# VH-VL binders against Cytosine-containing mismatch-binding protein 1 (cmb1), part 8

Target 1, 199 residues: Cytosine-containing mismatch-binding protein 1 (cmb1), of Schizosaccharomyces pombe (q10241)
Amino acid sequence: MVFAIRIRQFHTTLVSAEKNGLQKLIPPRLKTIWNQMLVETKGAGNGPERFEMIRQKYKALTADEIQKYKNKLQEQFDAEKKRFMETLRSFTPTEIDSENRRRSKEAHSTGSRYYRLRHPDVPKKPSSAFILFYKELRNNPKLRQELGIPEAISTLVEETQNASKAWKELAEDKKKPFIDKSKALKEQYDKFMKEAGFR

## First folded at step 26 (VH-VL)

Design vo (from vg with light chain N35G)
Fold by ESMFold2, last read:
Structure vo (fold): chain C 199 residues (1-199), chain A 119 residues (1-119), chain B 113 residues (1-113)
Amino acid sequence: as target 1 above (199 residues)
Amino acid sequence: EVQLVQSGAEVKKPGESLKISCKGSGYSFTHYWIGWVRQMPGKGLEWMGIIDPYDSYTRYSPSFQGQVTISADKSISTAYLQWSSLKASDTAMYYCARFGERWSYFDYWGQGTLVTVSS
Amino acid sequence: DIVMTQSPDSLAVSLGERATINCKSSRSVFYRDKGQNYLAWYQQKPGQPPKLLIYYASTLESGVPDRFSGSGSGTDFTLTISSLQAEDVAVYYCQQYYSTPLTFGQGTKVEIK
């Protein structure tokens, strides 16, 4: 009974998010001129004929015409982004987090990526000391050399394993800059979340 | 050496048709657009239109749209400018010129074709 | 349409002296995606077709003497002949290729004074 109740409440939450439009919400993307022409010519000719028509029109755009297209598309994107952010503000951070978990689970089962949503008023979650170290390691060849990390082609799993091993073996005084930075970011984040009532 | 060689001078009467040519050599003809430029006696330069010889795509200056036809035969590396019915006001020097890039400057010019139309 | 206006309409310059021709466009011909001004200069000697001197406002075409130079940006451009030679007697045209129709200035006739 408890099990059935738990599943039913979980399902009801997902249906509510779908009805409110959260489940279908995706971030707007700045359209390219090519993408816009694909939309404008939908239903015209077959694939090769349609692509050739677009190719000819696109190749014949002057610098002036390209600039005018880009300005118009940018204006449309800015307006869509504003509406998107306003729509996101109509949901709680908890509702958005729940939807992100649903999207993540679905994407994992299909092997695809998903559009993660972020409440516009909630700051980014602070990085851990290890994540800050990993980012520095990725962007600093001298540090990789000093720590004996292989420069050979490696998988993402292997990169993460190398970084984790290096972090575990790193002297405490070498960890401290990352630990201190992470703590400062977390304190800033926690203060904002408490003052804004998002926790 | 890049060359654009135009057909010879023409003397015509109003109402007659005319097709003048521009043969490109010393480069890959279909890789560059060809433009036509009019110079009326004692006057400056006027862009008339362009053709992409690869697929015969054309674009005309509004002042010349419907007044002339621009075409090309890529098998013989030749572009054409054609009138179906000449007017006395068509008396001018006509140049073909190659774009250095798409929608760009004209890096090579033909020697010109003098067209004289008189009643 | 972008109107190209040259000044002066004609000028006479002593042999070996500097000749300066101005070209103004009715709106900017600067293409920010390429970081280039879409402006060219041509020389037309008597009885000859035009010849490209300068493109992208300041880039000298191959084979053109280095006494020719171009400068300016946006709407205001200048062709300079640092030391006028007898063979430089010609009409000079600016041309924009930023927008269609492609347009030329009205020309500037340069003569030896």
Scores: ipSAE 0.514, ipTM 0.853, lowest interface PAE 2.0, mean pLDDT 87
Fold by OpenDDE, last read:
Structure vo (fold): chain C 199 residues (1-199), chain A 119 residues (1-119), chain B 113 residues (1-113)
Amino acid sequence: as target 1 above (199 residues)
Amino acid sequence: EVQLVQSGAEVKKPGESLKISCKGSGYSFTHYWIGWVRQMPGKGLEWMGIIDPYDSYTRYSPSFQGQVTISADKSISTAYLQWSSLKASDTAMYYCARFGERWSYFDYWGQGTLVTVSS
Amino acid sequence: DIVMTQSPDSLAVSLGERATINCKSSRSVFYRDKGQNYLAWYQQKPGQPPKLLIYYASTLESGVPDRFSGSGSGTDFTLTISSLQAEDVAVYYCQQYYSTPLTFGQGTKVEIK
């Protein structure tokens, strides 16, 4: 009896993107074979028994079967990703931003991590002049030396603080290129948002 | 030295049962899978199935599924191939072989057991 | 099932000359995760069990003379004996272990011309 492992196509019912759907929206993750087997063996026994069961299942797999399994998992992931993106497109950037604020507040209160959602058709928000400066500072050792900023900083917080201090002390003529660039990026962003009907 | 020693030649009649053996030595018997390979007279090699002596996990070639039984006794480092009812078509040389790796090549072979089934 | 086909069925080669045996699989036996071809070569002399020569298409088994070599990838593989010796008279088999059932080629008989 060739136990055809009927991979039950879990038809994820297209939960109609009701406005409440954004709160439950989580980006998909590519599962490993082991993770998938863990899901499939849920309720099949205690921890050790379950692990042994999975071990036996895995042991039985040839290279070909492993590859096929991985391909299937990839296909599932791609399908989920597509659905995820389509769902995101059904919401306005403003709604997504509102949800991100909610998630951020909740994460801050609980100490948990949150996934920041991004509308797939909306460009990244333009960087502030300071952020542009900071990026340049990270990538330009000469600039760091010129500004007297240490190369090796122990923490990201310290690095940001040093960068902030350097920015505050920077002459206005030296700030101007970053300010102008930030302004230009913002104008482009706003134009795009307007033309795309997001604003 | 790694060795697989098989039981001696068998002459049987159709309908009789048979169990042949393969004893491993010179290595940890439970750490390697054992496969059985059939070679009909003047023909090529046919994989029949495998056993993991550690837990007696078995998998058969579809062509041999239900036709033979593969087993092992790890206490005496011995694998077995058995028939409940032999056919004339079962006349062949049977080899046990050790897998070098799981689901891989055969690195060591037994000397073979000739099984002759004739009326 | 992966079908293994060897060519030629028989080969007569003079002593000291090169012998070449081909093996073709009906589908690829390349395992991407390991970057290996799941193919082995065996030598079987008359009245003896098969002996492993090469595994993973090109890795020579310990104790096998260096005149034996394996090459190829995907579906096409070759066993080469650079200089045939008298003791090399045998039937040679390729075997895939990428998928179950494990399958062998039909064998190639190598003889001295």
Scores: ipSAE 0.767, ipTM 0.956, lowest interface PAE 0.5, mean pLDDT 92
Fold by ESMFold2, look of step 26:
Structure vo (fold): chain C 199 residues (1-199), chain A 119 residues (1-119), chain B 113 residues (1-113)
Amino acid sequence: as target 1 above (199 residues)
Amino acid sequence: EVQLVQSGAEVKKPGESLKISCKGSGYSFTHYWIGWVRQMPGKGLEWMGIIDPYDSYTRYSPSFQGQVTISADKSISTAYLQWSSLKASDTAMYYCARFGERWSYFDYWGQGTLVTVSS
Amino acid sequence: DIVMTQSPDSLAVSLGERATINCKSSRSVFYRDKGQNYLAWYQQKPGQPPKLLIYYASTLESGVPDRFSGSGSGTDFTLTISSLQAEDVAVYYCQQYYSTPLTFGQGTKVEIK
């Protein structure tokens, strides 16, 4: 019995160390050319002199040099993202969900933002019937005309409002294809989560 | 009208120094970069380098780095090309030309300065 | 360095006929961020400085006659004089401004046949 307890303590300690790494994990960001030049010139002079040097270099970049910077920065970002995704895969979806809840609670108490994490191998939650309708509406001009939706939509808010109104006014038989599709997608999602041992 | 007026022809001996000029008029001199282009007798065009007259930022073609000095005096709207020690191989026509944009085509050219270096 | 190669080295064309000059760059001079080919064409008459004819491969400079046109993209470019005039006798140069050093083609001499 003592043997079993010690095995559990070791297992718990290993999991705790992994969770601590998860707590500090932040998604990578694509750097700007200006940010890269700040890195390249660290220690090159005092603030005003250094900034002027960067301004001259930045404004004098040829098209070829700009393309090279952009390619280098993209490659760095892709490598960082790959490592970030590999790290996320080393945790279960349940562990990631728990960390997201911890971040949300801490952000609420401090009034700060937090970086929500998503396990790379877990599919996104399936779209609602309305979201499926909205996607169809965006890709189908004939449907927009049939429902009296303005051809020129200026803002996302207006677009969403028009779609919401049209959805509420749709007859049940026209809603049913979207409701059925949403239900089928949810059933597939739930089956995947069960078979993968997630939730 | 936009004009680039260069200094007159020069006849020099090897080892002598030389500074030729390019005066811009009819536009805001500090708003446009000035480039220098060499044309050796019977040959094509070679870009030598550029200057931004606003802050004197310069960039040289690798073939001319260390061989010439490009400068400007924005108070008199003038760009310069200098040699500290001329060689016979420096015999050529030298043009100044204005960029239409940064790192671009040359929309206006000076009339050229013929430099002859002989013993 | 981007090498600019023109062909032919010289042309003889009858008055009123079409003259065609080709320019090939060793690498693409198309800048995707701007959607532009960074290529220009110049005319140099005997005893005169070069004169800009075309920039961005196909944009005609102000005051240049409509008989001049430019075409092409990426690495292959063409200058066309639709109806050659006596005053068009000159050497024509292409130039890239995509990368440093800025480079010119070797020139194409156009003459009346």
Scores: ipSAE 0.441, ipTM 0.817, lowest interface PAE 2.5, mean pLDDT 87
Fold by ESMFold2, fold request of step 27:
Structure vo (fold): chain C 199 residues (1-199), chain A 119 residues (1-119), chain B 113 residues (1-113)
Amino acid sequence: as target 1 above (199 residues)
Amino acid sequence: EVQLVQSGAEVKKPGESLKISCKGSGYSFTHYWIGWVRQMPGKGLEWMGIIDPYDSYTRYSPSFQGQVTISADKSISTAYLQWSSLKASDTAMYYCARFGERWSYFDYWGQGTLVTVSS
Amino acid sequence: DIVMTQSPDSLAVSLGERATINCKSSRSVFYRDKGQNYLAWYQQKPGQPPKLLIYYASTLESGVPDRFSGSGSGTDFTLTISSLQAEDVAVYYCQQYYSTPLTFGQGTKVEIK
């Protein structure tokens, strides 16, 4: 489409021409209904009065009204995500990785979190042997029973602790399938990254 | 032992005012919404509106907006339905009912209040 | 407004036989976030208030005999009485609570043949 191409070229050029659009780039997030109501009631009053108005409107939403809000928010998010992905594709994987390292260093020095970016065309990092084992535990009830892991765990912390203990106590010949698979996946990933110039 | 006990039957003339009541017991009155439902003689059920007794928030069916007033006095666990000027067409059975949860089904119903409006 | 249409308007069924009441909504009453159909069924015996039988289309209210069951999804729902008893003579209403105004079907009168 002619206008779509021109619009994309303009946005890409603007981000590059404004210098450092990558440094400011944040992955879009799906808004909550509460945050959308904050936008819709802008200028409706001072803080406490405005918040009470939103609380009243929110508590009185029917399932239909909630669904309509969510559909609208999803549509907006999809559009924002599309633009975000187009922007990311205008940078090389190396440039994105460099920016991630900058964000990580800044976050470490300030004690804050950061928004990690991932080039759309770069595969995700392969799972470690332990992560592959953990995924197998979730999908294999017999394995859980054999290893003495509780079947009804309500917290993520307890599940992770149990899996970690089971992994450490697992015999080396039982670990080997997971270690071998993880290594093969890592070799494929490293080959791709080298061939694609992600250094 | 959840109960909703409504005020007794009323016989009125057109133009008169009326306030009927619905007293809840056996549960935390302010934790549940109360709805009002009309049933005209020989007809089906019509939702009129709701009230949250906690803060008196109300919401009306468009068909009844401006026609009735729904209110509550949480200190005595009582909801009310009120007309400022009755019409003959207001002749009906009126039920109060409790929502099982917010915007849900009606799990407990009052016994009904028959309102008859004729000259 | 979501219009609820029941069929038939009246139904005569022999004791011990199966009675089936249909309810159609003009729009889906399925709420994806909870995975539930926002539909209830009520029984109203002569001179009595309505009584809740079924909520979320298929969940039986406590104390309701298990000969009553509800099924369906989206826009098409049924109430089934597997073995009609004398005390089941009543008018039955479906009701949606997905959207305001809350609306009821016109009712289905069930009688013994």
Scores: ipSAE 0.458, ipTM 0.831, lowest interface PAE 2.3, mean pLDDT 86

Design vo (from vg with light chain N35G)
Fold by OpenDDE, fold request of step 27:
Structure vo (fold): chain C 199 residues (1-199), chain A 119 residues (1-119), chain B 113 residues (1-113)
Amino acid sequence: as target 1 above (199 residues)
Amino acid sequence: EVQLVQSGAEVKKPGESLKISCKGSGYSFTHYWIGWVRQMPGKGLEWMGIIDPYDSYTRYSPSFQGQVTISADKSISTAYLQWSSLKASDTAMYYCARFGERWSYFDYWGQGTLVTVSS
Amino acid sequence: DIVMTQSPDSLAVSLGERATINCKSSRSVFYRDKGQNYLAWYQQKPGQPPKLLIYYASTLESGVPDRFSGSGSGTDFTLTISSLQAEDVAVYYCQQYYSTPLTFGQGTKVEIK
């Protein structure tokens, strides 16, 4: 009976170390020359002094030098992005989703922003019927007119609200094409996930 | 009107020091860079270096690095080009010119200073 | 260094006729971020300093006659005088300011035929 207990402890420690890598994973961002100089001048003085120092460094750069600097930053970004993607591939979509949930909860509790991770080889989740409708509504002025939705909406929020209202009031026969399309997309997505071994 | 007025012609011997001047007027002197350009007799134009009169930032062409010193006195809106020891090969027309923009074209030029170095 | 090469070295043109001067850079002077070619043209008359004619390859400097025009992109540029006037007798220079050191072409002498 004693031998069965030791195997379970080794699996939990390996899962814990792997979890630590995903928790620290942040998507890379392309840095501007200015941002890079801000990082490089950290600790060199107060805000105004640093600003002036950066200004002096920047003014010394020719167009050619600026271009070369940008190219270098791009190369660094691309390299970091590659590493980031490779790291993500070492995790399952389920693990990534679990981490996203954790991050979301933490962000909600702290008021901070979090970066949502996506497995590089997993397609985007299929759009809901409403989202498909909303996309069509944006691209089809005739549909907007038919539904009595104004063409000129002042804010994105208002547009979304109008779309939601229109969707709720839409006859079932008119909803059906969007529902069917969404369902088909989901089926394709699920099939892919199964075939790819992600589910 | 924007003007760059340079000091008069110079006749010197090899080994002598020289400082020529370029005075800007008609604009904010500290807002524009000044460049120096050499033109040897019957030859083309050669950029020597620049100065930002605001903070005296300088950058030289590699061909002129260590050969000359560019400076400015913003209090009197004047840029300078100087040699510690002239050579016969320094015989040329020297122009100061204002940059239209940083690291760009020259929109205004001085009348030039002829420097003759002969034994 | 970016080397600027003009052609021809000398040009004789009749009054009222078109004069064309070419300038080639050893590498591109096109700055992508601004969508501009960092090239200028100057006119130098005998005994005078250079005068700016064109900057960013095609922008005419204020006060310069419209008979002057600049064209080209990347490595190949052209200065055109649509109708040569007597006052246009001069040496013309192209200049790149994309990279240091700033460099000029060797100059093209324009004369009246």
Scores: ipSAE 0.770, ipTM 0.958, lowest interface PAE 0.4, mean pLDDT 92
Fold by ESMFold2, last read:
Structure vo (fold): chain C 199 residues (1-199), chain A 119 residues (1-119), chain B 113 residues (1-113)
Amino acid sequence: as target 1 above (199 residues)
Amino acid sequence: EVQLVQSGAEVKKPGESLKISCKGSGYSFTHYWIGWVRQMPGKGLEWMGIIDPYDSYTRYSPSFQGQVTISADKSISTAYLQWSSLKASDTAMYYCARFGERWSYFDYWGQGTLVTVSS
Amino acid sequence: DIVMTQSPDSLAVSLGERATINCKSSRSVFYRDKGQNYLAWYQQKPGQPPKLLIYYASTLESGVPDRFSGSGSGTDFTLTISSLQAEDVAVYYCQQYYSTPLTFGQGTKVEIK
């Protein structure tokens, strides 16, 4: 009885997701002019000859023509993104999370990556105290100087290592503003999620 | 160093064909587009069209589409402008000019070819 | 088609004085991707082909005297000769290369007064 209810609920969710297109939903991407020309010339010749024709036309685009293409592609992208966001809003965060798990499982079995979906009305989780500190380091040269962090451009790995080391060595009284801010943001997030019915 | 040398003046009758030339030197001919510009007697400059000598891709001003043919022979670094049937209204000075970059200003100009069409 | 309109059609200026030529386009010739105005100025002396003076509205071509300068943006452009010399007697043309067909202004004849 209990199992039957769970099976029926699972089946209903799958049918709903498939019926409304969540399972196949992917984020839109802004097309390049080259990709648009591939679409416009579909069936206009064989592969090598077609690509040469597109190269010739592409090299001969004026600034005006390029701008017109970009405007058209941007308008199409904006419209597609609006529809994508509206579709996501028609599903609960739970349904979207379930779909993300399904995509993850399928991607792992095929060794590929997947398009992760995010409900547009669910705010991002608040940053940890360390992440707030890291952001402050990037935006505050005075703080970097005080903590002995090099001003030279670093790799992402080096930047993260420097920040992590600085955080671990930071006195507790200097950590407290970031810890308090993180806690306050978490409280705001939890309150919002509760009031919105997402938690 | 960069030079565009055009063929000499022509005196023709209506209905005759004509092919004038523009030879480029002092640069890599196939790396730059060549444009043709008309200047009617006492008038300003009019862009006629372009050619990429590398692959002979051409594009014409709408005002000249179907009136002339632009071509090139990259083996001798030469661009051409030709008419199959001249009209009296084709009387003008014709310049070839090199683009500084694709769809740009004209950085070097030929000396011009005067074409006179009269009965 | 982008129409290029120059003013004045003719200009008489005393030797050593400033000459100013205006060029107006019917649409903006500013290309956002390069941050450049797609406008050039040419000088054509009697019996000679045109010669490039300025490109991208304000960049002086190599070998052109410093007395020539270009300014303006979008649709309104100016060629200035700060101190007119006898050798500057010519017809001057602006030209846009933002859109096809490429178009020139009607020309401005500069003469010594």
Scores: ipSAE 0.572, ipTM 0.867, lowest interface PAE 1.5, mean pLDDT 87
Fold by OpenDDE, look of step 26:
Structure vo (fold): chain C 199 residues (1-199), chain A 119 residues (1-119), chain B 113 residues (1-113)
Amino acid sequence: as target 1 above (199 residues)
Amino acid sequence: EVQLVQSGAEVKKPGESLKISCKGSGYSFTHYWIGWVRQMPGKGLEWMGIIDPYDSYTRYSPSFQGQVTISADKSISTAYLQWSSLKASDTAMYYCARFGERWSYFDYWGQGTLVTVSS
Amino acid sequence: DIVMTQSPDSLAVSLGERATINCKSSRSVFYRDKGQNYLAWYQQKPGQPPKLLIYYASTLESGVPDRFSGSGSGTDFTLTISSLQAEDVAVYYCQQYYSTPLTFGQGTKVEIK
């Protein structure tokens, strides 16, 4: 009886520690030389002094040295990105979705920006029939003409409204290809998710 | 008109010190870097180093690092090249030149200063 | 160091004819961020300081005759005098300013044939 209780406590502590890792996970960003120098000079004097230090460092750089510096920053970014992706892979899509919901709620309450996490191995959700139609509408001038939708629309909002109207007015036989395609994509997505063990 | 005027020819003995000058005019002296270029008799051009007259930032070619000192006095729009101890091998024409841009080409040149070091 | 190598060392050309000088760098002097080659050409007449002719491989300096032109990219560059004039007798130098130390070619002597 004593062995069963210890296994449950280890699982709860591991899940709690793992949850804490996801909350702190932020997508890496490629740093500029200026950003890097700001970091490197942190604590090195007041604002003007610090800027002068950076200016001195920067002016000393030749084109070659600047390029080398950028290359190094890129390498660092790539390494961080790799670690970031590996970390994400250690979490389930459900856990990531839960975290995204948490972040979204927090951001909404505080007015802050949040980074949405995406599992690197999970495909994008399949497009709805309307979205497929809309994509086709954007890329098919003939279709636009057939539906009486002007080519030159002034705003994205108007474009979307026209597309929505067109979709609603579209005959069922004309909708069917988009609906069938959307269904097929969804089935493929669901199959993948099941086979990959994400669902 | 942009001009760089260098000091006159110098005849020296080995072991002597020397400081030659380059005075800029016709432009904002502190806005452009000044470089020094050596040309040995019958030879090509060798970059020695540069100075930013604004803050006296200097950078040398590795071949000239520790061999010469480049300085500037922005109050009189003048750059300097100096030796603490001349060698016979320092016999050459020395040019000052203005960078057109930072770390770039030399758009204006002084007339040159001939330095002869002989025993 | 980036080594600059010019060819030929000397060139004899008839008046009115084309003169071509080549310059090769041991490494590329193309700066991607600016899309520019950090290469300059100079003319040095006897007893005179060098004079800038071309910068960024192909940009003609103000006051330089249009018979001078620069071309090339990366590691291979060319200075062309479309019609050689008597006043063009000089030594020509290429120079890279992509990296330190700044380096010059060994020079090409242009003479009248």
Scores: ipSAE 0.678, ipTM 0.898, lowest interface PAE 0.6, mean pLDDT 91
Fold by ESMFold2, fold request of step 27:
Structure vo (fold): chain C 199 residues (1-199), chain A 119 residues (1-119), chain B 113 residues (1-113)
Amino acid sequence: as target 1 above (199 residues)
Amino acid sequence: EVQLVQSGAEVKKPGESLKISCKGSGYSFTHYWIGWVRQMPGKGLEWMGIIDPYDSYTRYSPSFQGQVTISADKSISTAYLQWSSLKASDTAMYYCARFGERWSYFDYWGQGTLVTVSS
Amino acid sequence: DIVMTQSPDSLAVSLGERATINCKSSRSVFYRDKGQNYLAWYQQKPGQPPKLLIYYASTLESGVPDRFSGSGSGTDFTLTISSLQAEDVAVYYCQQYYSTPLTFGQGTKVEIK
């Protein structure tokens, strides 16, 4: 009885510590050279004087110096991204989804944005049959010609409207390959999500 | 017509100071960096340093850092190269030249200032 | 420091024939952000200051005769005079502006054979 209580307390503590790590997890971002120079000069002069010194140094970077900064910042970002992805893999899709809901609720109440997390091993949400058709349409000039889609330069809204109209008018036997592919992708996705406990 | 006109030849003794000039005309002086280039007798070209006349930002080649001072007076469109204590090894032709853009090629050159340092 | 090495040190070419000067850099001078090789060529005639011929490795400066051309990329560059004329007798220098210190090749003296 007493032994069982201590084991449950131990497990609860470990789960709480892991949850706290997820709550603080932020996707890494590639630093700009300017922001890196701000970090390197922290504690120098007051605002206007400090920023003017940084501007002079920044304007006088050679091509070589710029490339060196970019390479270093990219390497740091790649390493941070790798660690970030490994940390995400240590949580279930259910845990990540719960954290995203927590972040969304907090952001909604404050009118702010939040860093949404995505489990690296969860398959992308399956494309609908229409989206698969739209992708094929964009990459296949012969299909566009067959369906009477204008080749003239158009807005993205017009492009989407043309694709939607073409889809609605498309014969059912011509829709079938896209419907079948979409179903297969959805079945794979649903299987994974059921095993992860989302159902 | 873009021109860079340098001050005349100088004959000096070791230990003396010297300031030579480069006056730009025919363009907006503060829009272009000015570089200084040394050519020792019978030898090639060596970049010494640059100045941005707009804000007086300077940068020196390591081999000339602490050996010379580069400056400019934008009110008279003039750049300067100066020594506080000349050496015989400073005997050379000195060119000022305009950068075509920041850290770039030199699109216009002065005619040069011959500096001779001997005892 | 990027070392610029020219070859040959001197070159004798008959009037009307092709002159070719090579320039090698110890590191690439190609700047990916601009898609440009940060290399220039200069001509220096006796008693005169250098004169810009070519920038960005292959762009001919205004007023330079079209018998001059530049080619190459990265670390290996070539200046070509397609038909040498008497007024082309000079020392030619390559120069990189990718990194500080800015550096010049040692020069190539072109003479008439």
Scores: ipSAE 0.605, ipTM 0.882, lowest interface PAE 1.3, mean pLDDT 88

